# Ledger of designs, part 30: VH-VL binders against Protein TIC 22, chloroplastic (TIC22)

Target 1, 202 residues: Protein TIC 22, chloroplastic (TIC22), of Pisum sativum (Garden pea) (Lathyrus oleraceus) (q9zst9)
Amino acid sequence: ATLTPNHVAKSLAGTSVYTVSNSDNEFVLMSDAEGAKSIGLLCFRQEDAEAFLAQVRSRKKEFRGGAKVVPITLDQVYMLKVEGIAFRFLPDPVQIKNALELRAANRGSFDGVPVFQSDLLVVKKKNKRYCPVYFSKEDLEYELSKVSRSSKGVGVSQHIMVGSFEDVLKKMELSEKSSGWEDLVFIPPGKKHSQHMQEVIA
Short names: E, the ipSAE of ESMFold2; O, the ipSAE of OpenDDE; V2, 0.75 times the mean of E and O plus 0.25 times the DockQ between their complexes.

## First folded at step 15 (VH-VL; framework fv_ustekinumab)

Design y3 (from x3 with heavy chain D57E; at its last look DockQ between E and O 0.86; V2 from the best seeds 0.81)
Fold by OpenDDE, look of step 15:
Structure y3 (fold): chain C 202 residues (1-202), chain A 120 residues (1-120), chain B 107 residues (1-107)
Amino acid sequence: as target 1 above (202 residues)
Amino acid sequence: EVQLVQSGAEVKKPGESLKISCKGSGYSFTTYWLGWVRQMPGKGLDWIGIIYPGDSETKYSPSFQGQVTMSVDKSITTAYLQWNSLKASDTAMYYCARLSEFDFYGMDVWGQGTLVTVSS
Amino acid sequence: DIQMTQSPSSLSASVGDRVTITCRASQGIGTWLAWYQQKPEKAPKSLIYYAYSLQSGVPSRFSGSGSGTDFTLTISSLQPEDFATYYCQQYNSWPYTFGQGTKLEIK
């Protein structure tokens, strides 16, 4: 059996993103890149959502009044996705840069929201494995510095894996129980690893 | 398929009026902004302005304010760029481009361009 | 108005090369930056939007990065069809403005 939506949602708990809503507290939607469907934008940075709000107000008169930036957690977003609402995430451009630096020079562009992992940060408790996934490279590096004498540099980078959040979610959804994908825990940006892991494990 | 098709090349004399067109298809014409860009021979790209076909709201670049007029005919999903009195310096390629919803995707669709030649 | 400055104005490279073009804005524009490719006698083609997002149908060898005032377009491995003029453009605030362009030529 594949992972349940609730399990996936739980792994996303605690991470906040930002979107723009209208006066009725509905997501402001836009066409996707292909023009095939309407999507909501979810920003990992509030300032990006604010910038988007400014564009919304500038380009659509109906949104000049009442539109606002609203926070929403990723687990809530995921449940909405399960219900059929489509979203596009707007990552922190700093993390895009980080991801590109970690990628092979010939891989080109990075598509999606970067996520960072390290086997060195895997936690085992009560015969259960927990694999933290970070939205911030800096957060991951900070945690790595606690477990390794090497705080920064090439050596540390060798222990960092980078992927896209979207791909990881898809793999989780398609994964079988006991495949290892159920062990992933997404760490909210800026949140202490130990604190979040304790909350998740508890 | 989303397309912008522009009118054919124009050869004019100074002082003449001109109206070139850009027809949109394959998308909701009235809900996306449409822009005009000038490219003089061998030069870069210059924004002329943008127009919202839904209500004909316009924004002009300062250098083009009062020099040209943008308009639309929604019934035929066509945008227009007009000169009342052409100058030799108006000789250029003119592109129309669709601004994606809320401009997020930038200028994602471009017309093929209209060459305007103004000479005595 | 926001001025966009590209560097270099021209560049010679060979097939297979890694190519980098930079664009600097006179003031902060967030990630509201697009890259366009224009071949001779053709209309510009959108490559990158929102500073780092690849436009549909654009090869993955193209990538964009940056935010605020400094932006970069990278071609990881130059292909024959990539020789063209490239423009950055800010759409953070009206009037939208283009960089002066970078002509990428065959060495």
Scores: ipSAE 0.830, ipTM 0.930, lowest interface PAE 0.6, mean pLDDT 93
Fold by ESMFold2, look of step 15:
Structure y3 (fold): chain C 202 residues (1-202), chain A 120 residues (1-120), chain B 107 residues (1-107)
Amino acid sequence: as target 1 above (202 residues)
Amino acid sequence: EVQLVQSGAEVKKPGESLKISCKGSGYSFTTYWLGWVRQMPGKGLDWIGIIYPGDSETKYSPSFQGQVTMSVDKSITTAYLQWNSLKASDTAMYYCARLSEFDFYGMDVWGQGTLVTVSS
Amino acid sequence: DIQMTQSPSSLSASVGDRVTITCRASQGIGTWLAWYQQKPEKAPKSLIYYAYSLQSGVPSRFSGSGSGTDFTLTISSLQPEDFATYYCQQYNSWPYTFGQGTKLEIK
């Protein structure tokens, strides 16, 4: 049996993203890059959603009186995706820079939302092993510095792996239980993993 | 296929009027902002202005305000850039470009350019 | 008006080199920055939008990063067809403005 949508959504609890809605609380949609479908934009930073709102108001008069930025949690976004609604994430540009710096110099662009993980961080709660996956490289570096004093500073980054959030979600959706992918817990920006796991693991 | 096709090269004398065109095809012409960009010989790129064909709303860069006129003819999906009295300093390549929806993808479609030469 | 300053104004590099071009805005523009490539006698071609997003059909050796005032365009392994002039452009606030350009010459 593969992981259920509710299991995947639970692993995403606590992380908010931001989008623009009209006055009727409908997501403002736009064409994707190919012009093939309508998508909603989901910003990891509120200021990016506010800047997008300004562009929406500037370009179409119908939105000038009622469009607004609204928050939505990633677990709610995931369930809407399961229902067939299309979204595009706009990651924090600092995390894009972090991802580019961690990849080999000749690999070029990074596609998707960066997520960061270290094999040095494993959390055990209620006799289960959990692997924290971070949206913020800086938060992971902070946690690693508490585990190893010799890794403080630049040396901490050698223990960090980067991947794409979209790829991780796809692998979770395709994976069977006991594959190890069920152990992932996503850590919101600005949270300690211990605090987050206390809040989400029952 | 989304395209912007511009009118051909122009050779003019100072004081003459000129109207160059940019014809859009393959998309809803009235629902995207369209802009004009100037490139003087050997120089970089300057925005002239943008126009919304749906209602002809315009925004001009301050340097170009009052110097040129942008207009559209929706019935033939064509935008225009017009001078009443050309100067030699108007010699440049002129591009039209479509602003993507909410500008998000930037200037996603460019015309091929219209070379305007103004010489005594 | 927001002034955009590119660096360097020109450079020479060999095929296979990693190349970076920088662009600085006179005030914060968030991520509303695009990169264009222009070859002689041709219209500009869009490479990067929204500071870090690759335009469709652009090779993955191109990448963009930055936010606020400081931005970079990187070509991870230079190819012969990458000889061109590169422009950054802010599209945060009207009037939209371009950098002065960076001419990339391949040895």
Scores: ipSAE 0.751, ipTM 0.885, lowest interface PAE 1.2, mean pLDDT 88
ESMFold2 (binder alone), look of step 15: mean pLDDT 92; pTM 0.927

Design y4 (from x3 with heavy chain S28D D57E, light chain W94H; at its last look DockQ between E and O 0.83; V2 from the best seeds 0.79)
Fold by OpenDDE, look of step 15:
Structure y4 (fold): chain C 202 residues (1-202), chain A 120 residues (1-120), chain B 107 residues (1-107)
Amino acid sequence: as target 1 above (202 residues)
Amino acid sequence: EVQLVQSGAEVKKPGESLKISCKGSGYDFTTYWLGWVRQMPGKGLDWIGIIYPGDSETKYSPSFQGQVTMSVDKSITTAYLQWNSLKASDTAMYYCARLSEFDFYGMDVWGQGTLVTVSS
Amino acid sequence: DIQMTQSPSSLSASVGDRVTITCRASQGIGTWLAWYQQKPEKAPKSLIYYAYSLQSGVPSRFSGSGSGTDFTLTISSLQPEDFATYYCQQYNSHPYTFGQGTKLEIK
């Protein structure tokens, strides 16, 4: 059996993103790139959502007086996705830069929200494995500095894997139990590893 | 398929009036902004302005304010750029381009361009 | 108005080369930046939007990065069809100004 939506949602708990809503607290939707469906934008930075709000107000008169930025957690977002609402995530551009730097020089653009992980940060407790996945490279590096004498440089970067959040989610959804994908725990940006892991394991 | 088709090349004399067109198809013409861009021969791209076909709201670049007029005929999903009195310096390629919803995707669809030549 | 400055104005490169073009804004524009490619006698084509998002159908060898005032367009391995003029454009605030362009020529 594949991972349940609730399991996936649980792994996303604690991470906040930002979107724009109208006066009725409904998500402001836009067309996807193909024009096939409407999607909500979810920003990992509040300032990006504010910038989007400004565009919404400037381009759509109906939103000039009532639109606002609202926070929402990723687990909530995921459940909405399960219910059929489509979203596009807008990552932190700093993390895009980080991801591009970690990628092979011959690789081009990075698609999606970067996520970072390291085997060195895997936690085992009560015969259960937990694999933290970070939205911030800096957060991951900070944790690596605690477990390794080498805190920065090439030596540290070789222990960092980068992927897209969207791809990871898809793989989780398609994965079987005991495949290892159920072990992933997404660490909220700026949150201490130890604190979040304790909350998840508890 | 989403596309913008512009009117054919124009050859005019200084002082003449001109109205060129840009027809949209394959999408809701009234819900996307439309931008106009000028490109003088051998030069870069110049932003002219945008128009919202839904209500004909317009925003002009300061450089083009009062120099050109943008308009729309929603019934035929066509946008227009017009001059009341052409100058030789108006000689250029003119492009229309669709601005995606909330401009998120930038100018994602472009017309093929209309060449305007103004000479004595 | 926000001024967009591209660097360099022109460059020569060979097939297979890594090419980088820079665009600087006179003030902060967040990630509301697009890159366009224009080939001779053709209309511009959208390559990248929102500073780093690849437009549909654009080869993955193209990438964009940056935020605020400094932006970069990178072609990881230049192909013959990539020789063209490239423009950046900010659409953070009207008027949506373009950079002066970068002409990429074959060496």
Scores: ipSAE 0.827, ipTM 0.930, lowest interface PAE 0.6, mean pLDDT 93
Fold by ESMFold2, look of step 15:
Structure y4 (fold): chain C 202 residues (1-202), chain A 120 residues (1-120), chain B 107 residues (1-107)
Amino acid sequence: as target 1 above (202 residues)
Amino acid sequence: EVQLVQSGAEVKKPGESLKISCKGSGYDFTTYWLGWVRQMPGKGLDWIGIIYPGDSETKYSPSFQGQVTMSVDKSITTAYLQWNSLKASDTAMYYCARLSEFDFYGMDVWGQGTLVTVSS
Amino acid sequence: DIQMTQSPSSLSASVGDRVTITCRASQGIGTWLAWYQQKPEKAPKSLIYYAYSLQSGVPSRFSGSGSGTDFTLTISSLQPEDFATYYCQQYNSHPYTFGQGTKLEIK
């Protein structure tokens, strides 16, 4: 049995992204890069959504008085995606820079939303194991410094793997129970590891 | 196929008027902002301004305000850049380019350029 | 007006080299920065939009990063067709402004 959409959504609990809505609380949509479909933009930083709102207001008269930035949680976004609604994430540019630095120098661009994890971090709670996946490399580095003396300082990044959020989600959707993919929990930016686990794991 | 086709090169004298054109095809001309960019010989790119063909709303760079006029003829899907009195310093290559929706993807389609030479 | 300053103004490099070009804004522009490539006698070609996103059809050896005031364009392994002039452009605030350009020449 593959992982249910509700299981995947639960692994995303606690993380908010930001989009622009019209005065009727409908998402502002635009064409994707290829012109094939309409997409909503979802920013990991509120300031990026506010900047996008300013451009929306500047370019179309119909939005000059009514559009606004609204938060939406990643678990809500995931459930909307399951219902066939298309979105594009705009990651924190600091995390794009972190992703580029972690990959080999001869590799080019990074596509998607960076996520970070380490094999050195496994959380056990209520007789169950969880593998944390971070949206912030800095948060992962902080947690690594707490569990390994040799991970302090310059060498901490040697224990960090980077991937794309979109790719991880796809693999979770295709995976069976007991595959290890059900153990993942996504850690919101700026959240302490233990605090988040306490809030989302009963 | 989205295209912007510009009018041919111009050789003019100081004080003469000039109107150069940029014809759009392959898309709804009235729903995308269209920009103009100047490149003086051997120099970089200068932003002139943008026009919305749907209602002719314009936004000019301050250094070009009052120096040029942007306009549109929707019936033939054509934008114009015009001078009432050319100066030698107007010698440059002039590009039109389409801005993507909400500018998000930047200037995604460019014309081939119109060379304007102003000399005695 | 937001001033955009590129560094270096010119650069000589060999095929296969890793090349990095920087662009600094005089004030914060978030991620509303584009990179363009221009070859002699041709219109500029868009490479990167929104600081870090590749334009359609652009090879993945190009990458962009940065936000706020400091931005980079990187070519991971230079190819013969990459010798050109590169411009950054802010499109956060009117008037939109370009950097002065970086000419990348064969060594």
Scores: ipSAE 0.733, ipTM 0.882, lowest interface PAE 1.3, mean pLDDT 88
ESMFold2 (binder alone), look of step 15: mean pLDDT 92; pTM 0.942

Design y5 (from x7 with light chain S56R; at its last look DockQ between E and O 0.62; V2 from the best seeds 0.00; counts 0 for: pae O 3.2 > 2)
Fold by OpenDDE, look of step 15:
Formats: sequence, structure tokens, C-alpha cells
Structure y5 (fold): chain C 202 residues (1-202), chain A 120 residues (1-120), chain B 107 residues (1-107)
Amino acid sequence: as target 1 above (202 residues)
Amino acid sequence: EVQLVQSGAEVKKPGESLKISCKGSGYSFTKYWLGWVRQMPGKGLDWIGIIYPGDSETTYSPSFQGQVTMSVDKSITTAYLQWNSLKASDTAMYYCARLSEFDFYGMDVWGQGTLVTVSS
Amino acid sequence: DIQMTQSPSSLSASVGDRVTITCRASQGIGTWLAWYQQKPEKAPKSLIYYAYSLQRGVPSRFSGSGSGTDFTLTISSLQPEDFATYYCQQYNSWPYTFGQGTKLEIK
């Protein structure tokens, strides 16, 4: 059996993203290239959402004077996705840069929202494994500095894996129980590893 | 398929009027802003303005304000750019392009361009 | 208006080369920066949006980076079909000004 949506959502708990809503707290949706599908934009940076708001106010007449930036947690977003609402994420460009630096220079581009993880940060408790996944490379490096003498060395960088959040979610959804994908826990940006892990494990 | 098809090349004299067209197809024409861009021979790209076909709201670049007029005919999903009195300096390639919401109003679809030549 | 300054204005490179084009905005534009490719007598083609996201169908050898005022377009390994003029464009505020362009020529 594959992971349930609730399990996936739980792994995403605590991470906030930003979007634009109207006066009725409805998400501002954009049309895809074909105009056939409505998509909500989710920003990992509030400033990007503010910029989006400015565009919405400028370009979408119905939202002039009533639109606002609102935070929403990823677990909530995921549940909305499960219900059929499509979203597009706008990642932090700093994290895109970080991701590109970690990958081979020949990779060219990075698609999606970068996520970072390290085997060195895996936690075991009560015969269960928890693998933290970070949205911020800096956050991960900070945690690595606690378990390694040199957190900025080349040797440490080789222990950092980078992937796409979107891909990870898809893999989680398709994964079987006890496959290891169920062990993932997404760490909110700026939140201490130990604190969040304690909350999740508790 | 989403596409913009522009009218053919024009050869005019100074002082003449001109109206070129850009026809959209394959998408909801009234829900996407449409932009016009000028490219003089051997030069870069200059914004002329944008128009929302749904209600014909227009925003012109300051340098083109009062120089040209953008309009649309929704019934035939066509946008227009017109001059009342052409100048030699209006000689250029003119592109229409769709501003995509999906790409945060990036210009995702372009017409093939209309070459306008103004000479005495 | 926001001025977009590209550098260099022109460059020559060979197939297989790594090419970097920069674009500087006169003021902060966040990540509201797009890159276009234009071949002779053709309309511009969108390559990058949000400063770093590839448009559909754009080869992975293209990449964008930057935020605020400084942006970069990189072609990791230049292909014959990549010789063209490239433009950056901000869409943070109207008018959505273009850079002056960078002509990439074959060496």
C-alpha cells in the first residue's frame, strides 16, 4: 500500500508559504498556457508574494483594492491539491542558486523547489527512522555543523543531497510502506531541526 | 494551438495612416493582456503598450503615448495598432505578444511580426 | 523607467563553450526578469521567466540566476542553434523594459 495523503500532509506540517487571496479569502488563480486549467501560485518568500500581489492588482481588475498576501501551510496546500486544486510553487532564488551549486555545473537549470537532505541528520527513535528534508541549504548546514567538525568543507558538501520538492512528493505518493519515503519530514525554513523533529515524533 | 498571426508587411509614405492587426487563436482572447513591441532595423526591442481585450483597457509606454492607438475587436479576436500620421522614424518591425498569467505576464506567445516601411 | 543594461553587447564563442550574459537593473526588480532569444528575422522566443525558470521546450543547457538588480543567463555548452541575440526584460513595473540585447556570434 502507498502512503496516504494524510501521511504525506503530516510530513509537510509547519512549513508556511505565501499566496494571494481576494477579499473573500479565495486564492487568486491563474490560467495555464492553454487557459484550460486554473493554478494557484505559492511563494516560499513573502516578498515574491508581495510582488505577485502587485501584479494581480495591476492586471486583474476584479482584484483591484481587495487582494492580499496570505500565508498557508504546506500540509493545507497538499490537502487542497488532493481535492483537485492545482498549484505552482515559486521557489526562493537563493535556494535555486544553492541547488545549482551542489549539482554539476553541466546540469544547467533546476526545475522546481529545491530541497536538501543529509544522511548525517537522520534521527532514530523508538525503532523508527526520521529523515529531515530542508527547504533551506543554510538550515541544513547549520544542523550539520552540530554533528560535524567542519560544516563548510568540501567533505560536508558531499553529504548534502539536493532534489526537487515536487519530485519528492510524487515519489512519496507512489511509495510503498516501509520503503523509506515514509520517513521524510520536511523542516520549515528557519525552524530548528530538533524542535520540529520533537514535535513530529511526539 | 495558441498563436498570434499578424497582418502583412506595409509600405507607406510619411503622413499616411496605418492600421496593422494581430489575431489570436487557441486561447481565451479576452482574458490575456496583449502587448505591442517595436523593433527598429538592427535595434533592440521597445515596448509600445499593452491592451486587455476584455475591456480594451490600455497602457502605453511613455514614449509612445499619443503616438499610436491600440484597439481590439473581440468578435474576431483581433488586436490593432494604428497610426494617424506615419513618420519615417516609424519604420520598424512590430510584434504583438501575449502576456501569460502562467508565466507571470511573461511574453509567452509572439506574432510573426509586421514590417512597416515608411519612406518618401 | 527601469533601465536594463546587458553585458556584453556582443560576444563571439565556439560550439561547446560556456557562455554567460549578464543583465543589470537600475533598481530592484525581485525575480521579475525574463530572457528572450531572437534569431534573425524571427520573433523573440521566451527562454527564462522568474529569472531562473525555463520555459517549456527550452534546453536544460540554458539557465538563469539572480535577484534584485543583477541577473545572469548561462549556456553551459553552446550549440549551433544558440547563436542569436538575447534580451533580458523586467516585468516588475511598467513599462516592462528590455535590455539592449547581447548578440552571440560564432567565432
Scores: ipSAE 0.151, ipTM 0.717, lowest interface PAE 3.2, mean pLDDT 88
Fold by ESMFold2, look of step 15:
Structure y5 (fold): chain C 202 residues (1-202), chain A 120 residues (1-120), chain B 107 residues (1-107)
Amino acid sequence: as target 1 above (202 residues)
Amino acid sequence: EVQLVQSGAEVKKPGESLKISCKGSGYSFTKYWLGWVRQMPGKGLDWIGIIYPGDSETTYSPSFQGQVTMSVDKSITTAYLQWNSLKASDTAMYYCARLSEFDFYGMDVWGQGTLVTVSS
Amino acid sequence: DIQMTQSPSSLSASVGDRVTITCRASQGIGTWLAWYQQKPEKAPKSLIYYAYSLQRGVPSRFSGSGSGTDFTLTISSLQPEDFATYYCQQYNSWPYTFGQGTKLEIK
């Protein structure tokens, strides 16, 4: 028995991404790198979506009036993905740099949206265990510094693991219940995990 | 297979006219911006301009405004770069390049280049 | 026009070395930066688009990072076929502009 799509979507609650829509509130789509399918672009930073909007307007006359940036929550995106709509995420470039710095020097490129987690940070509420997964390394570092009064920067960073959001999501979809993957909750950029969990956990 | 195939090398004298070509194939020619890039011998790369084959809208880099003319013949999916009077300083390799959709993937297809030599 | 400044202008390195090349824009360009590799007598080959995304068919030893004005290209373990000239290019604002290039030579 694997985790349901609704369970996975709930783990994503509260995180917004940004896309460009036309004046009819339809996603602006483009071909993927192979030209095989249409995809919508989803930016983790609003400023990146605004920059993409400018490119859309400069290249196609039909978008110069009425195209705009719109927010979409990540749980809504996940349910659209389950219904067959294709997307590509554009991560925050700071988090790409963070991911590259955490990996071994000879590993090279990072593919996907970075997410960060630490074994040192597990939250228990109402006799349930939650493992917070961060889109921002800096937010995780801040939370880790709170659990260690005299923690040192390099010591805190050595307890941080990086992975790909897409890979984690796939593993959650394929995992059995009680595997530990059902305990994950994704923490939006700029939010404290305690505040977020109060908002999403009854 | 998406391709840009450019016309062959040219050897010219100062004052002569020249029109070089870039033929696109394997994609919808009128739906992508196409541009020209100059590389002088032993030097870096300079954008000349971009043209939208769908309606022939053009944008030139300021350094090239009035120095060359870009045009398109949609019926044969071919773009052109034209000089009315060549100078020795026009000696360079000239590339055409396709701008990806909304430029997102950058300049994803390049022609092989056309070497233009202008000497007396 | 947005000026793109690469550093260094040239460098020598050995196979297996980790190499970084930097590119600095005269004003903010977000993530609209590409990296190209060019070998003698060949057209430029796209390596990186959108500052950090690997172009199709490019080996994973190449990586890009940065946003705003400061960008890097890294080759994690240099291979013999990587000796070439590398260019950054902003494509945020017209006219699109290239850096002056970085020649990477065998030591």
Scores: ipSAE 0.794, ipTM 0.893, lowest interface PAE 1.0, mean pLDDT 88
ESMFold2 (binder alone), look of step 15: mean pLDDT 91; pTM 0.922

Design y6 (from x5 with heavy chain S28D; at its last look DockQ between E and O 0.84; V2 from the best seeds 0.81)
Fold by OpenDDE, look of step 15:
Structure y6 (fold): chain C 202 residues (1-202), chain A 120 residues (1-120), chain B 107 residues (1-107)
Amino acid sequence: as target 1 above (202 residues)
Amino acid sequence: EVQLVQSGAEVKKPGESLKISCKGSGYDFTKYWLGWVRQMPGKGLDWIGIIYPGDSDTTYSPSFQGQVTMSVDKSITTAYLQWNSLKASDTAMYYCARLSEFDFYGMDVWGQGTLVTVSS
Amino acid sequence: DIQMTQSPSSLSASVGDRVTITCRASQGIGTWLAWYQQKPEKAPKSLIYYAYSLQSGVPSRFSGSGSGTDFTLTISSLQPEDFATYYCQQYNSHPYTFGQGTKLEIK
């Protein structure tokens, strides 16, 4: 059996993103790149959502009053996705840069929201494995510095794996139990590893 | 297929009026903005302005304000750029391009361009 | 108006080279930046939007990065069809101004 939506949602708990809503507290939607469907934008930075709000107000008179930036957690977003609402995530540009730097020079562009992992940060408790996934490279590096004497440089980067959040979610959804994908825990940006892991394991 | 098709090349004299066209197809014409761009011979791209076909809302670049007029005919999914009195300095390639509702995707589809030549 | 400054104005490179073009905005524009490619006697083609998002159908060897005032377009391994003029454009605030362009030529 594949992972349940609730399990996936639980792994996303605690991470906040930002979007723009209208006066009725509905998501402001736009066409996707293909023009096939409407999508909501979810920003990992509040300032990006604010910029989008400004654009929305500028381009559509109906949104000049009442539109606002609203926070929403990723687990909530995921449940909405399960219900059929389509979204596009807008990552932190700094993390895009980090992802590109960590990738092989020949891989080119990065598609999606970067996530960072390290086998060195895997936690085992009560015969259960937990694999933290970070939205911030800096957060991951900070944690690595606690477990390794090598704080920065090439030596640390070799222990960092980079992937797309969207791809990871897709793999989780398609994965079987006991495949290892159920072990993933997404760490909210700026949140201490120990604190979040304790909350998840408890 | 989404595409913008522009009218053919124009050769005019100073003082003459001109109206060039940009026809959209393959998408909801009233839900996307249309931008106009000028490119003088051998030069870079100049932003003219945008128009929303849904309600004909327009925003002109200050450099082109009062120099040109943007309009649309929704019934035939066509946008227009017009001059009341052409100048030699108006000689350029003119492009129309599609912008999403909030311009998020930039100018993702371009017309093939209309060459306007103004000479005495 | 926001001024966009590209660097360099022209660049010579060989097939297989890594190429980097920069664009600087006179003020902060967030990630509301697009890159376009224009070949001679052709209309511009959209490559990247929102600073780092690759337009559909664009080869993955193209990438964009940056935020605020400094932006970069990178071609990881230059192909013969990549020789063209490249433009950045901000669409953070009207007018949506372009950079002056970067002509990429064969070395």
Scores: ipSAE 0.871, ipTM 0.940, lowest interface PAE 0.6, mean pLDDT 94
Fold by ESMFold2, look of step 15:
Structure y6 (fold): chain C 202 residues (1-202), chain A 120 residues (1-120), chain B 107 residues (1-107)
Amino acid sequence: as target 1 above (202 residues)
Amino acid sequence: EVQLVQSGAEVKKPGESLKISCKGSGYDFTKYWLGWVRQMPGKGLDWIGIIYPGDSDTTYSPSFQGQVTMSVDKSITTAYLQWNSLKASDTAMYYCARLSEFDFYGMDVWGQGTLVTVSS
Amino acid sequence: DIQMTQSPSSLSASVGDRVTITCRASQGIGTWLAWYQQKPEKAPKSLIYYAYSLQSGVPSRFSGSGSGTDFTLTISSLQPEDFATYYCQQYNSHPYTFGQGTKLEIK
């Protein structure tokens, strides 16, 4: 049996992103690059959503009085995406830079939202194994510094793998139970995995 | 296909007027801001300003305010850049470019350019 | 007005080289920065928008990074067709402004 959408959504609990809504509490949508469909923008940093709000107000008169930045959690976004609503994530540019630095110099651009993982970190809770996946490389580095004397500073990156959040989600959706993909839990920026798991695992 | 097609090269004398054009096709012309950019011979790019064809709202770079006029004719999906009195220093290549919705993708489509030569 | 300063002004490189061009804004612009490529007597071509996103059809050997005031454009493995002048542009605040350009010459 493949993983259900509700299972994938639960792995995303607790992480907020930010979007712009209009005065009617509807997402502000824009055309994609080809003009083929409407997409909503979801910023990992609130300041990026605030900057987008300023552009929205500057370019369309109807938004000047009522548009605002609103938070939404990734589990809520995931459920809306399953319903066929199109979104585009705008990652933290620091994490894009981190992703570019971790991969081979000749690979070029990074596509998608960076996520970071280390096989040195596996967490057991209530007799179940969890593999924490971080949106912040720095948060992962902090946790790694607790488990290895050689992991502080520059050496810590040797244990860190980077991937695309979108690719990870796709693989989770296509995977069977007990494939290992069901063990993932996403760690919000600025949280320790232990605190987060206590909050989201009953 | 989204395209911007500009009018042909112009040779003028100082003091003459000129109106060059930029015709958009393949998209809703009234829903996207359209910008103008100057490139003097051998030099970099200078932003002139942007115009919204939906209501003709404009924003000019201060260095071009009062030097040129941007306008649109929605019925033929065409934008214009106009001088009332050309100077030799107006000799340049002029580009139009479309700004994406809310400017997010930047100037995503460019015209081919119009060379304007102003000489005695 | 926000001044955009590129470095270097020009450089020469060989096919296959990794090339990095920098752009500095005189004040914070968030991620509202674009990169353009221009070949002689041609219109500029959009490469990067929003500091780090590739424009449609741009080869993945191009990448952008940065936020705030310091930005980079990188070509991971230079190709012969990459000979051009590269411009950064901020589009955070009016008037939008361009860097002075970086001319990339292939040795």
Scores: ipSAE 0.741, ipTM 0.881, lowest interface PAE 1.3, mean pLDDT 87
ESMFold2 (binder alone), look of step 15: mean pLDDT 92; pTM 0.930

